# Miniprotein binders against Mucin-6 (MUC6): the designs that were tried, part 40

Target 1, 185 residues: Mucin-6 (MUC6), of Homo sapiens (Human) (q6w4x9r395to579)
Amino acid sequence: GHCSLEGGSFVTTFDARPYRFHGTCTYILLQSPQLPEDGALMAVYDKSGVSHSETSLVAVVYLSRQDKIVISQDEVVTNNGEAKWLPYKTRNITVFRQTSTHLQMATSFGLELVVQLRPIFQAYVTVGPQFRGQTRGLCGNFNGDTTDDFTTSMGIAEGTASLFVDSWRAGNCPAALERETDPCS

## First folded at step 7 (miniprotein)

Design zt10 (from xt9 with T70Y)
Fold by ESMFold2-Fast, scan of step 7:
Formats: C-alpha cells, sequence, structure tokens
Structure zt10 (fold): chain B 185 residues (1-185), chain A 98 residues (1-98)
C-alpha cells in the first residue's frame, strides 16, 4: 500500500482516500503491530511561508525503542539527536540519497519512506502486504474500505477529516511552531 | 539583546525536558517492578516539566523573528512531542495493568 503527503497539505490514505488538513503539530502517520519495537512514523507540519492559511510538511520522524530518526526539509538527518552522514545504516534501517532531490529510508520490516526535498518537501510511504488491515494513523487503516479511513485514535469512524486529524496528534504540541510573518501588521 | 533572551529560554526549556526524561525513565522502571502507584506519581511530575518546557518554547518562538534559530526550535519541539507521546503510551499501559 501507498500513502502520500503532497502539495504541502494533501494526504492520500493507503485505501486511496484523499483529504486535506490544516495543522501545525506532530501527527502520527502510521502505527502498526507489524512495526518492530513499538515503531511509529510521524509527520511534522508548520505554517507555509506562502500563506498563513496553508500548512506544510517540514519533517518526518520514525520512532521506535531503538531509533529516533528525523528527516527535515533542510536535508538534515538525525538519529537520537545526532546528525548523520548519508548513507546511514542501522541493523534494520538504511537512509540514503536516492536522487539529487530525494532521500529514501528503506527498512527490513516492510516499510519504505521516500521524501522529496525540492522544490516542495513531500513524503511517500509504502508498506508491504503484511500491513493490510493492521495500520492506524493519518494514512488510514489499509482495509480496502474508504468509509472508515477517518478512524480516530479512539476507534471512532468520523465523516470529516478535522476530528480524525486532531485525534492523531502525537501529544500537546506547542503552537510555538506557528510564527507570524508580519508581527506589526 | 533578543538573541540572548531566546537562548536563555531555550536553555531553560532543555533543562525541563531533561528532568522530564529522567522522571519518565524512573517511572518506567517502577512500572516494570510493579510499583504502579509511584510510577503514576512520577509521570505526573514529568508532565509538569513538559508543560513548563512547552511554555518556554512558545515564548522563545514568539520572540524569534530570526530564521537562523528555526531549526533548533523545530528539533526541540519534536523532542518535546516525542516524549509526550512516550509518557502517554506508558500511562495507557499502567491503566491496563491496574
Amino acid sequence: as target 1 above (185 residues)
Amino acid sequence: GSAEEIRKLVEEAKKHLEEARRLFEEAKRLAEEGNLEEAERLLKESVKHLDEAIRLLKEAARLAGDLRLYRELLFLAIELALLIYRVRELEEEIEREE
């Protein structure tokens, strides 16, 4: 299955349900029992420089008991707070430059992440068939049915994206990431 | 100057984050030993430090009109969010055990 974070604020779920949201927080993109060591993929959004009403992807995070990999739009890759030179390899994860404008995080457990760095920061998530019906988060539940793609963290299927997205916040996020471009206006 | 004020706020926020981490790790050990009551007490104290770190980060971001500090503020915000996530996960595990 394929999930995409494109155009700054658009998401297409594993079941191909498109939606848009406006948020400035760290969100849980993918949780699954198929991810080892309590792994989770997260997406960080901030206000777009083009418009205050728009938000943009600024970083993607893979978090497990062993790893805290952050890939930012500035082409900085860290693990557990330390900057890493590419290619960067762990036992189960390799982060490398796939093209001049794309980084890839390949794993041994059926998860692949590709990030486009330029001209617009975007992310593409691929999961193997073992993840079918076993995912939760902003990328949906991968069960072949789009009617429950907006299932909140409490297990409730919503008809709109707003409550769905809010339920997948990683925590009480600081609005500190929201800065004003014209403080005097 | 403003840059010195922002650095002080960031430094203080990082100290609260580190204390929250220490309390979280101690709570995790207590939970593994079956002392759920003390683990919950330490998690509440950890949350108090996380709330203060968030307050300080918000103030630093309000004062920072300078893109040079954006990366440091962004990574600090991510670290805070990830620890909040871990605290929430442990709280849920403790509730299921009780």
Scores: ipSAE 0.336, ipTM 0.687, lowest interface PAE 2.8, mean pLDDT 81

Design zt11 (from xt9 with F75W)
Fold by ESMFold2-Fast, scan of step 7:
Structure zt11 (fold): chain B 185 residues (1-185), chain A 98 residues (1-98)
Amino acid sequence: as target 1 above (185 residues)
Amino acid sequence: GSAEEIRKLVEEAKKHLEEARRLFEEAKRLAEEGNLEEAERLLKESVKHLDEAIRLLKEAARLAGDLRLTRELLWLAIELALLIYRVRELEEEIEREE
């Protein structure tokens, strides 16, 4: 299955349901029992520098008990807080420059991430068939049915993207990081 | 000036982040040993440090005035979010065991 994070704030789920959201937080893209060592894929969104009303993808994170890999829009790759030269290899993960504008994270466990660095920071997630019906997060549940793609972290199917997206925040994050004044009323 | 103020806020936030991390690792160890009461106490202390780090990060971001986070502020925001995620996981695990 394929999930994409494109055009700043557009998402297409593994079941091909498109949606757009507005938010400035770290969000859980993908959780699955198929990811080793409690692995999770996350996306970091911040306000667009071009438009105050829009948000854009600024980093993608793979977090497990052994790895904390961050790929950011400034073309820096870190693991556990340390900058890494590419190609970077661990036992189960390789991060390398696929083209002059794309990085790839290949894994031994059926997850692949491709990040477009230029001209727009975008991400593409591919998962093997073993993930079918076993995914949670912004990329949806990969069950072949788009009607329940907005299933929240509490297991409730929502009709709107906003409640779905808010449920997948990775902690008490950034509405807090929005540098906006409080509402006047 | 503002740059020096931002630097001081960031360094203070980093200290709170590192103390929260230390408390979290100790809580995890205690939970693995079956000392759930002390683990929960340390997790609450970790959360206090995380809340303070977030407050300081928000102040630094406000002073920076940019809609996009600087690289250092973005790194700090990511580290805080990831530790908050880990704290929540451990809190839920402890609740299930109690």
Scores: ipSAE 0.308, ipTM 0.669, lowest interface PAE 2.9, mean pLDDT 80

Design zt12 (from xt9 with F75Y)
Fold by ESMFold2-Fast, scan of step 7:
Structure zt12 (fold): chain B 185 residues (1-185), chain A 98 residues (1-98)
Amino acid sequence: as target 1 above (185 residues)
Amino acid sequence: GSAEEIRKLVEEAKKHLEEARRLFEEAKRLAEEGNLEEAERLLKESVKHLDEAIRLLKEAARLAGDLRLTRELLYLAIELALLIYRVRELEEEIEREE
């Protein structure tokens, strides 16, 4: 299955449901029991520098018990807070420059991430067939039914993207980063 | 100036993040040893430090005057979110064991 984060604010789920959202937080893209060491893939959004998008993707994070890999729009790759030269290899993960504008994170466990650095920071997530029906997060549940693609972290299918997206925040985000969406206190 | 105020807020937020991380690692160790009550107590202390770090980061972002995150603020926000995520996971694990 394929999930994409494109054009600053567009997402297409593994079941091919497209949606758009505006947010300035860290969101869970993919959780699955198929990911080793309690792994999770996350996306970081911030206020956009792109003229027709309110918010945009600024970093992608792979978090597990062993690794905290951050790939940011400034073309820096870190693991556990330390900058890494490419190609960077761990036991199960390799991060390398696929082209002059694209980085790839390849894994031994059926997850592949391609990040476009220029002209717009974008991400493409590929998962193997073992993930079918076993994914949660912004990329959807990969069960072949688009009607429940907006399933929240509490297991409730929503009719709107906003409640769905908000439920997949990795944690509470600073209110100042969400000035446009938060009322003045 | 505002730049020095932002630097001071960010430095204070980092200290709270470091203390929250220390408390989280100790809570994790205690939970692994089966001392769930003490682990839960330390997680609550960790959350207090995380809340203060978030408050300070919010003030720093507000003073920056641009809603786009600077590199330093972005990385701090990511670290805070990741630790909050891990704290939540451990809280849920402890609740299931109780």
Scores: ipSAE 0.436, ipTM 0.741, lowest interface PAE 2.2, mean pLDDT 82

Design zt13 (from xt9 with F75L)
Fold by ESMFold2-Fast, scan of step 7:
Structure zt13 (fold): chain B 185 residues (1-185), chain A 98 residues (1-98)
Amino acid sequence: as target 1 above (185 residues)
Amino acid sequence: GSAEEIRKLVEEAKKHLEEARRLFEEAKRLAEEGNLEEAERLLKESVKHLDEAIRLLKEAARLAGDLRLTRELLLLAIELALLIYRVRELEEEIEREE
């Protein structure tokens, strides 16, 4: 299955349900028992553009008990807080430059991430068939039915994206980064 | 100057993040050993440090205008979110065992 994060805040789930949201936080993109060492894929969104009415992907994070890999829009790759030169390889994960504008994270456990760096930061997630019906997060549940793709972290199927997206926040976001006040407003 | 104020706020936030992480790792060890009451106590202490780190990060972000500091603030925000996520997961596991 394929999930995409494109054009700022557009998401297409593993079951091919498209939706758009506006948010400035770290969100759980993919959780699954198929990911080793309590692994999870997360997406970081922040304000973009001159108007700041738009939000866009600024980083993708793969978190497990062994690894904390951050791929950011400034083209820096870190693991556990340390900058890494590409190609970067661990036992089960390899991060490398696929093209002049794309990075790839390949894994041994059926997850692949491709990140477009330029002209706009975007991400593409591919999972193997073993993930079918065993995913949670912004990419949906991968069960072949789009009617329950907006299942919240509480297990409730929503008809709209807003409550669904809010339920998948990874943590409390700083107000200054999430909601900036204009002192001259 | 403003840059020095931001740097001090970031350094203090990182110190609180490190202490929160230390308390979390100790809480996880205690929970694995079956000492759920002490694990919960340490998780609450970890949350206090996380709250302070978030407060400091908010102040630093409000003052920031430097590209390097902006990137550092983003990475710090990610680190805080990831640790908050792990704390919540452990809190839920402890509640299920009790």
Scores: ipSAE 0.214, ipTM 0.603, lowest interface PAE 3.6, mean pLDDT 79

Design zt14 (from xt9 with R7E E72R)
Fold by ESMFold2-Fast, scan of step 7:
Parts: structure tokens; sequence; C-alpha cells
Structure zt14 (fold): chain B 185 residues (1-185), chain A 98 residues (1-98)
């Protein structure tokens, strides 16, 4: 299955349901029992420029008990707080430059992430068939049915994206005078 | 100036983050040993430090006057979010065991 984070704030789920949100937070993109060592993939959104009311993807994070890999829009890759030169390899994860504008994180457990750095920071998530019906987060539940792709962290299927997205915040978000922290407003 | 005020707030936020992390690691160890009551108590203390760190980070962002986070504020925000996520995971595990 394929999930994409494109154009700053557009998401297409594993079941191919497209939606857009407006939020400035760290969000859970993918949780699954198929990810080793309590692994989770997360997406970080911030404002798109000083004068814009849009939000954009600014970093992607893979978190497990062993690894805390951050890939940021300024082309910095860290693991557990330490900057890494590419290619960077662990036992089960390799991060490398696929092209002059794209980084790839390949894993041994059926997850692949491709990040476009330029001209717009974007992410593409691929998961193997073992993840079918066993995913949760912004990328949906991968059950072959788009009508319940907006299942919140509490297990409630929503008809619209706003409550769904809000439920998948990984933590509290920084706030400024004019900065929106609610993804639906 | 504002830069000096922002630096002070960031340093204070990092101290709260480190204390929250210490409390979380101790809570995790206690939970693994089956001492769920003490683990829960330490997680509540960790959350108080996380809440204070977030308050300080929000004030730093407000003083910065930019709608976008600088690299330093962004990485601090990410670290806070990841620790909050871990704290909530452990809280849920403890609740399921009880």
Amino acid sequence: as target 1 above (185 residues)
Amino acid sequence: GSAEEIEKLVEEAKKHLEEARRLFEEAKRLAEEGNLEEAERLLKESVKHLDEAIRLLKEAARLAGDLRLTRRLLFLAIELALLIYRVRELEEEIEREE
C-alpha cells in the first residue's frame, strides 16, 4: 500500500482517500503492530512562510525503542539527536540519497519512505501486504474500504477529516499569536 | 533583547524536558518490574514537566514573532512531542495491565 503527503498539506491514504488539513503539530502518520520495537512514523507540520495561512510538511520522524530518525526539509538527517552522513545504515534501516532531490529510508520490515526535498518537501510511504488492516494514523487503516479511513485514535469513524486529524496529534503543539494549532481552522 | 529572552526560555524548557525524560525512564523501569502504582506516579510528574516545557516553548515562539519555527525550536518541539507520545504509550500499557 501507498500513502502520500504532497503539496504541503495534502494526504492520500493507503486506501486512496485524498484529503487536506490545516495544522501545525507533530502527527502520527502510521502505527502498526507490524512495526518492530513499538515503531511509529510521524509527520511534522508548520506554517508555509511568514504571510501564508497554509501549513506544510517540514519533517518526517521514525521512532522506535532503538531509533529516533528525523529527516527535515533543510536536508538534515539525525538519529537519536546526532547528525548522520548518508548513506546511513543500522541493522534494519538504511537512509540514502536516491537522487539529488530525494532521500530514501529502506527497512527490513516492509516499510519504505521516500522524501522529496526539492522543490517542495513531500513524503511517500509504502508498506507491504502484511500491513493490510493493521495500520492506524493519518495514512488510514489499509482495509480496502475508504469509508472508514477517518478512524480516530479512539476508534471512532468520522465523516470528515478535521476530528480525525486532530485525534492523531503525537503531542501538544507550540502556539504563537497568529498560529493555528487546530487542523480544521 | 528578544533573542536573549528566547534563549533563556529555550534553556529552561530543555531543563524541564530532561527532568521529564529522567522521570519517564524511571517510570518505565518500575513498570517493567511490576511496580505500576509508583510508575504511574512518576509519569504524572513527568507530564507536569512536559506541560511546563511546552508553555515555555510557546512563549519563545511568541517572542520570536515568526510564524515558522526556527530549526532549534522545531527540534525542541519534536523532542517534546516524541516524549509525550512515549509517556502516553506507557500510561496505556499500565492501564491495560490493571
Scores: ipSAE 0.344, ipTM 0.690, lowest interface PAE 2.3, mean pLDDT 81

Design zt15 (from xt9 with R71Y A81T)
Fold by ESMFold2-Fast, scan of step 7:
Structure zt15 (fold): chain B 185 residues (1-185), chain A 98 residues (1-98)
Amino acid sequence: as target 1 above (185 residues)
Amino acid sequence: GSAEEIRKLVEEAKKHLEEARRLFEEAKRLAEEGNLEEAERLLKESVKHLDEAIRLLKEAARLAGDLRLTYELLFLAIELTLLIYRVRELEEEIEREE
């Protein structure tokens, strides 16, 4: 399945349902029991540089018990509070420059992220078939049916994108508040 | 801790973040002009403000039980993180040019 964050505020879910939202918060893009160590993919949105009524993607964050990977529109990649030179490899995750304008995060657990840095910061999420019916968040539930793609964090299917999006605002991710530095940093 | 105590800590952290950012941007400009010594001095001052902002953020997070304040703490943490790495990048650039 493929989910996209394009034009700053346009989202297409894993089941190919398009929608737009006007959020300026950090949102849970993808949660799944298939992600290791309580992993979650998050999107950070802020006001557009062109218009205060529009929002744009600022950073994409992969957060787990072991890794806190941030890819920002300023083209800086960090993990656990440390800037990383590319290619950057961990046990299960590799971040590398795919082209002069694109970064890729490849994983061993069926998640792939491609980030366009220029001319507009955008993200593309790909998940393997093991994620079918096992995803939650802005990218939808990946069950092959678009009618329930707006399932909130409480498990209720909504008819509007605004209630759905607001339910996935991140607020309780204590790991993101912890600054970790290695002795050899 | 009360919600007001947490808000006070967050507000103080934001002021330190803003000062750190101001010092960073000034340091970057000076480095581009070739004034590496003054740029390094301002970066060191920026880092002191970043460290204080992080300390205050951690204290606020320890006390926070309010969902709204937890969201603000997360956002502040991300902003602090992004600025810290930009400061580090400039420090490394200055060291290479010296």
Scores: ipSAE 0.083, ipTM 0.361, lowest interface PAE 3.0, mean pLDDT 77

Design zt16 (from xt9 with E79D)
Fold by ESMFold2-Fast, scan of step 7:
Structure zt16 (fold): chain B 185 residues (1-185), chain A 98 residues (1-98)
Amino acid sequence: as target 1 above (185 residues)
Amino acid sequence: GSAEEIRKLVEEAKKHLEEARRLFEEAKRLAEEGNLEEAERLLKESVKHLDEAIRLLKEAARLAGDLRLTRELLFLAIDLALLIYRVRELEEEIEREE
């Protein structure tokens, strides 16, 4: 299955349901029991810096018990806080430059990530058939039915992308929400 | 000026993040040893430090006035989010064992 994060704010799930992303935070993109060592793929969004409010993908993170791999829009790749030169290899993961504008993270466990660095930072996630019906997060549940692709972290199928996206925050977002909301209490 | 204020807030947030990480790693070790009560106590202390780091980072971002996070603020925000995620996963694991 294929999931894409494109054009700053657009997501297409593994079951091919498109939606617009909004908000700024670190979000859980993919969790699955098929990922070793409690692995999870995450996407980091920030404000674009233009006059109008918009968000853009700024980093992708693969987190497990052994690895904290960050691939940023600045073409910096780190693992566990240390900058790595490419190609970078671990036991089960290789990060390398696929083309002049694309990096790839290949794994032995059926997950592939391709990031486009230029002209716009974008991400493409591919998972093998063993992941079918066993994924959760922003990329959806990969069950062949698009009607429940907005299943929240609590297991509730929502009619709106906003509630779905908010449920998949990896942690509290210190900057974005406080600056965007005006609580007149 | 405000740049000096932002720097101090970021430095303080980093100290709280490192203390939260230390407490988390100790809680993890205690949980692996079967001392769930002490592990939970340390996780609560770790959360207090995470909450303070988040508060300080929010204040730094508010004062920065830029719509984009600098590289340093971005990586700090990522580190905070990932540690929060790990704390929540360990809390759930401990709850399952009880």
Scores: ipSAE 0.304, ipTM 0.665, lowest interface PAE 2.8, mean pLDDT 80

Design zt17 (from xt9 with E79Y A81T)
Fold by ESMFold2-Fast, scan of step 7:
Structure zt17 (fold): chain B 185 residues (1-185), chain A 98 residues (1-98)
Amino acid sequence: as target 1 above (185 residues)
Amino acid sequence: GSAEEIRKLVEEAKKHLEEARRLFEEAKRLAEEGNLEEAERLLKESVKHLDEAIRLLKEAARLAGDLRLTRELLFLAIYLTLLIYRVRELEEEIEREE
């Protein structure tokens, strides 16, 4: 499946349900028992540098018991708090420059992340078929049914994005405020 | 023990991050008022606090073995990265005005 974080604050889930949110926090993007060492993929949102009124993606994080990989919009890649030169390789993960404007994090466990650095910071998540029906987070549950893509961290299916997004916050941040705006309607 | 050492490092890092944020907000206000020289001075002080926070968080990360503590360290590292981004953005704005 494919999940995308585009245009600063637009998300398309693994089951192809689009939505937008206006929060500024760290959010759990993907959790799954298929990820080794209690792994999780997270997305960091903050106000945009253009107007400071828009919410935009500023970093993507892969966290496990062994690795704390942060890829930021300023092209800094760290693992466990230390800056890394690319290509950066661990036992199961390789981070490298795919093009002059894109970084890729390839894994041995069926997860691939591509990050666009310019002109707008964006992320694209690909997971193998073993993840079907076994994902949680902003990218949805990957079960082939879009009606329950907004399943909160408490296991409740919501009809709107705001409560869904707020349930996946991973830090001490204010609750997301959803404006009545649906760019896909 | 190492757990107590990690907590102490994290607490010190948080204090430096909070001071860096405070200095950054003051620098932003001064820049908006046109006091670019004082704004630049405060940004340099903010950067010193960010450097200390980076050093402390790196040390804490090397010692961390608790996933729950690791997630807190990750959040702080993300916040630090975002604050560095904001500082650089403001520095560029000040340079452009000067």
Scores: ipSAE 0.000, ipTM 0.160, lowest interface PAE 15.4, mean pLDDT 74

Design zt19 (from xt9 with L82I)
Fold by ESMFold2-Fast, scan of step 7:
Structure zt19 (fold): chain B 185 residues (1-185), chain A 98 residues (1-98)
Amino acid sequence: as target 1 above (185 residues)
Amino acid sequence: GSAEEIRKLVEEAKKHLEEARRLFEEAKRLAEEGNLEEAERLLKESVKHLDEAIRLLKEAARLAGDLRLTRELLFLAIELAILIYRVRELEEEIEREE
């Protein structure tokens, strides 16, 4: 399955449900028992450099018990707080420059992340079939049904994105504002 | 104008983050040993330090005035978020064991 974080503030879930939000926080993007060593993906949003009324993706984080890999819009890659030259390899993860504008994080456990650095910072998450019905977070539950893609961290299916997004906050950030799926907004 | 004040806020936030991390690691050890009551107590102390670090980070961001996080503030925010996530996971594990 494929989940995308595009155009600053647009998200398309693994079940292809699009939504948009306004928020400045670190959010849980993907949790799954299929990720080793308590692994998780997080997405960091901040106020856009183009407009103070918009928010955009500024970093993506993969964390586990061994790794805290951060890929930021400033084209910096760190693991456990230390800057790394690419290609960077661990036992199960390789981060490398796929093109002049794209980085890729490949893993041995069925997760792949592609990050576009320029002209707009955005991210694409691919998971293998073993993740079907076993994902949680902003990318949805990957169960083939879009009607419950806004399932909160408490297991409640919401009709709107705002309560869903807020349930996946890491930290005491302000509540996200719901936005229409609209590239002009 | 506010550069020195921002620097001091960030330094203080980092100290609270480090104390929160120390308390979290001790709570994790106690939980693994089956001392769930003391683990829960230390997690509550860790959360107080996390809340203070977040308050200081928000004040630093407000004073910066550009409405966007600098690299240092961004990475501090990420570290705080990661620790908050780990605290919640441990709280959930302790609840299941009780």
Scores: ipSAE 0.576, ipTM 0.789, lowest interface PAE 1.5, mean pLDDT 83

Design zt2 (from xt9 with A77M)
Fold by ESMFold2-Fast, scan of step 7:
Structure zt2 (fold): chain B 185 residues (1-185), chain A 98 residues (1-98)
Amino acid sequence: as target 1 above (185 residues)
Amino acid sequence: GSAEEIRKLVEEAKKHLEEARRLFEEAKRLAEEGNLEEAERLLKESVKHLDEAIRLLKEAARLAGDLRLTRELLFLMIELALLIYRVRELEEEIEREE
């Protein structure tokens, strides 16, 4: 299955449901029992454009008990807070430059991440068949049915993206108000 | 100046984040040993430090205006969010065992 984070604020789920993202926070993109050591993939969004409601992807994070890998739009890769030169390899994860504009994180457990660095930071998530029906987060539940792709962290299927997205916030994130100026006036 | 004020807020937020991390690691160790009561006490203390770090970073962001987050602020905010996530996971685990 394939999930994409494109055009600054658009998401297409594993079941191919497209929606727009309007939040500025760290969000749980993918949780699954198929990820080792309580692993989770997360996406970080910040403000962009002329409106404070416009958002763009600025970093992707893979978090487990062993690893805290951050890939940022300025081409910095860290693990557990330390900057790493590419190619960077652990026992189960390799991060490397796939092309002049793309980085790839390959894993031994059926998860692959490709990030486009230029001209716009974008992410592409691929999961193996073992993940079918066993995913949670912004990428949806991968059950072959798009009608329940907006299932919140509490297990409730929503009809709109806003409550779905808000339920997948990772922690108490800075509100848009924290960087408020008056660009929309 | 505002830049110096922002730096002071960020430095204080870092101190609270590191104390929260220390308390979380100790709580995790106690939970692994079966001392759930003490683990829960330390997690509550960790949350207080996380709340203070959030307050300080919100003020720093407000003072920065519409300026793009520096690399330092971005990574600090990510570290804070990840630690909050870890604390919530451990809180849920302890609740299931109690």
Scores: ipSAE 0.427, ipTM 0.738, lowest interface PAE 2.3, mean pLDDT 81

Design zt20 (from xt9 with L82M)
Fold by ESMFold2-Fast, scan of step 7:
Structure zt20 (fold): chain B 185 residues (1-185), chain A 98 residues (1-98)
Amino acid sequence: as target 1 above (185 residues)
Amino acid sequence: GSAEEIRKLVEEAKKHLEEARRLFEEAKRLAEEGNLEEAERLLKESVKHLDEAIRLLKEAARLAGDLRLTRELLFLAIELAMLIYRVRELEEEIEREE
């Protein structure tokens, strides 16, 4: 299955449901028992420089017990807070330059991530068939049914993207939480 | 004035993040040894340091003008979110075992 994060906070889920949001936070993109060592993929969004009403992808994070890999729009790759030169290899993960404009994170456990660096930072997630029906997060539940692609972190299927996206925020985000606060209440 | 204040807030937030991480790693070790009460106590202490780091980071972001995070604040926010996620997972694991 394929999930894409493309310019202006457009997302297409593993079940091919497209949606758009705006938000400035770290979001859970993919959780699954198929990811080793409590692994999770996260997407970081911040305000776009061209419009205050738009947000864009600025980094992708792979977190597990062993690894904290950050790939940023600045072409900086870190693991556990330390900058890494490419190609970067661990036991199960390799990060390398696929083309002049694309980086790839290949894994041994059925997850692949490709990030487009130029002209716009974008991400493409591919998962193997073992992930079918076993994914959670912004990329959807990968069950072949688009009507429940907006399943929140609490297991509730929503009809709208906004409640779905908000449920997948990772922790408290200073800027995003402040912006989401109603100043008129 | 404000630039120096932002730097001070960021450095203080980093110190709280590192203390939270230290407490989390110790809590995880204790939970693996079966000492769930002490693990829960240390997780609560870790959360207190995370809350303080978040508060300091919010102040730094506000002083930086727009609510958009600077590069340094962005990476610090990512580290905080990652540690909060891990703390939540360990809290759930301890609850299942209690």
Scores: ipSAE 0.020, ipTM 0.449, lowest interface PAE 5.7, mean pLDDT 78

Design zt21 (from xt9 with I78L)
Fold by ESMFold2-Fast, scan of step 7:
Structure zt21 (fold): chain B 185 residues (1-185), chain A 98 residues (1-98)
Amino acid sequence: as target 1 above (185 residues)
Amino acid sequence: GSAEEIRKLVEEAKKHLEEARRLFEEAKRLAEEGNLEEAERLLKESVKHLDEAIRLLKEAARLAGDLRLTRELLFLALELALLIYRVRELEEEIEREE
């Protein structure tokens, strides 16, 4: 299955449901028992303009018990806080430059990430058939039914994206990522 | 605000992040050894340091006003979010085991 994060704030789930959202936090993009060592894929969003409530993808993170791989819009790749030169290999993960504008993270466990660096930072997630019906997060549940793609972290199917997206925040958002004024304050 | 004031807040936040990380790693080891009560205590201490780091970052961001967040602030915020996620994950694991 394929999930994409494009155009700053647009997401297409594994079941091909498109939506857009606003947010300035770290979000859980993909959780699955198929990911080794309690692995999870995350997306970091920040404001794209000072005067606008418009947000954009700024980094993608793969977190497990062994690895904390961060790929940022400034073309820096780190693992566990240390900058890595490409190609970078671990036992199960290889990060390399696929083209002059794209990085790829290939894994031995059926997950593939392609990151477009220029002209706009975007991410494309591919998972193998073993993930079918076993995914959670912003990329949806990969069950072949789009009507429950907005299933929150609490297991509730929502009709709108906003509550769905907010439920997939990675804990309480750090203040530095949340600068949006509450309209009703 | 001033650049010097913001830098001071960032350095203080970093110290709290590192202490939270140390406490988390110790809690994880204790949980793996079956000492769930002490692991929970250390996780609560870790959360206090995370909350203080978040407060300091909020203050830094407010002092910066309309200025775009620096790369350093963004990466510090990311480190905090990742550690918060790990702490929550371990808290849930301990609760299931008890």
Scores: ipSAE 0.059, ipTM 0.506, lowest interface PAE 5.9, mean pLDDT 77

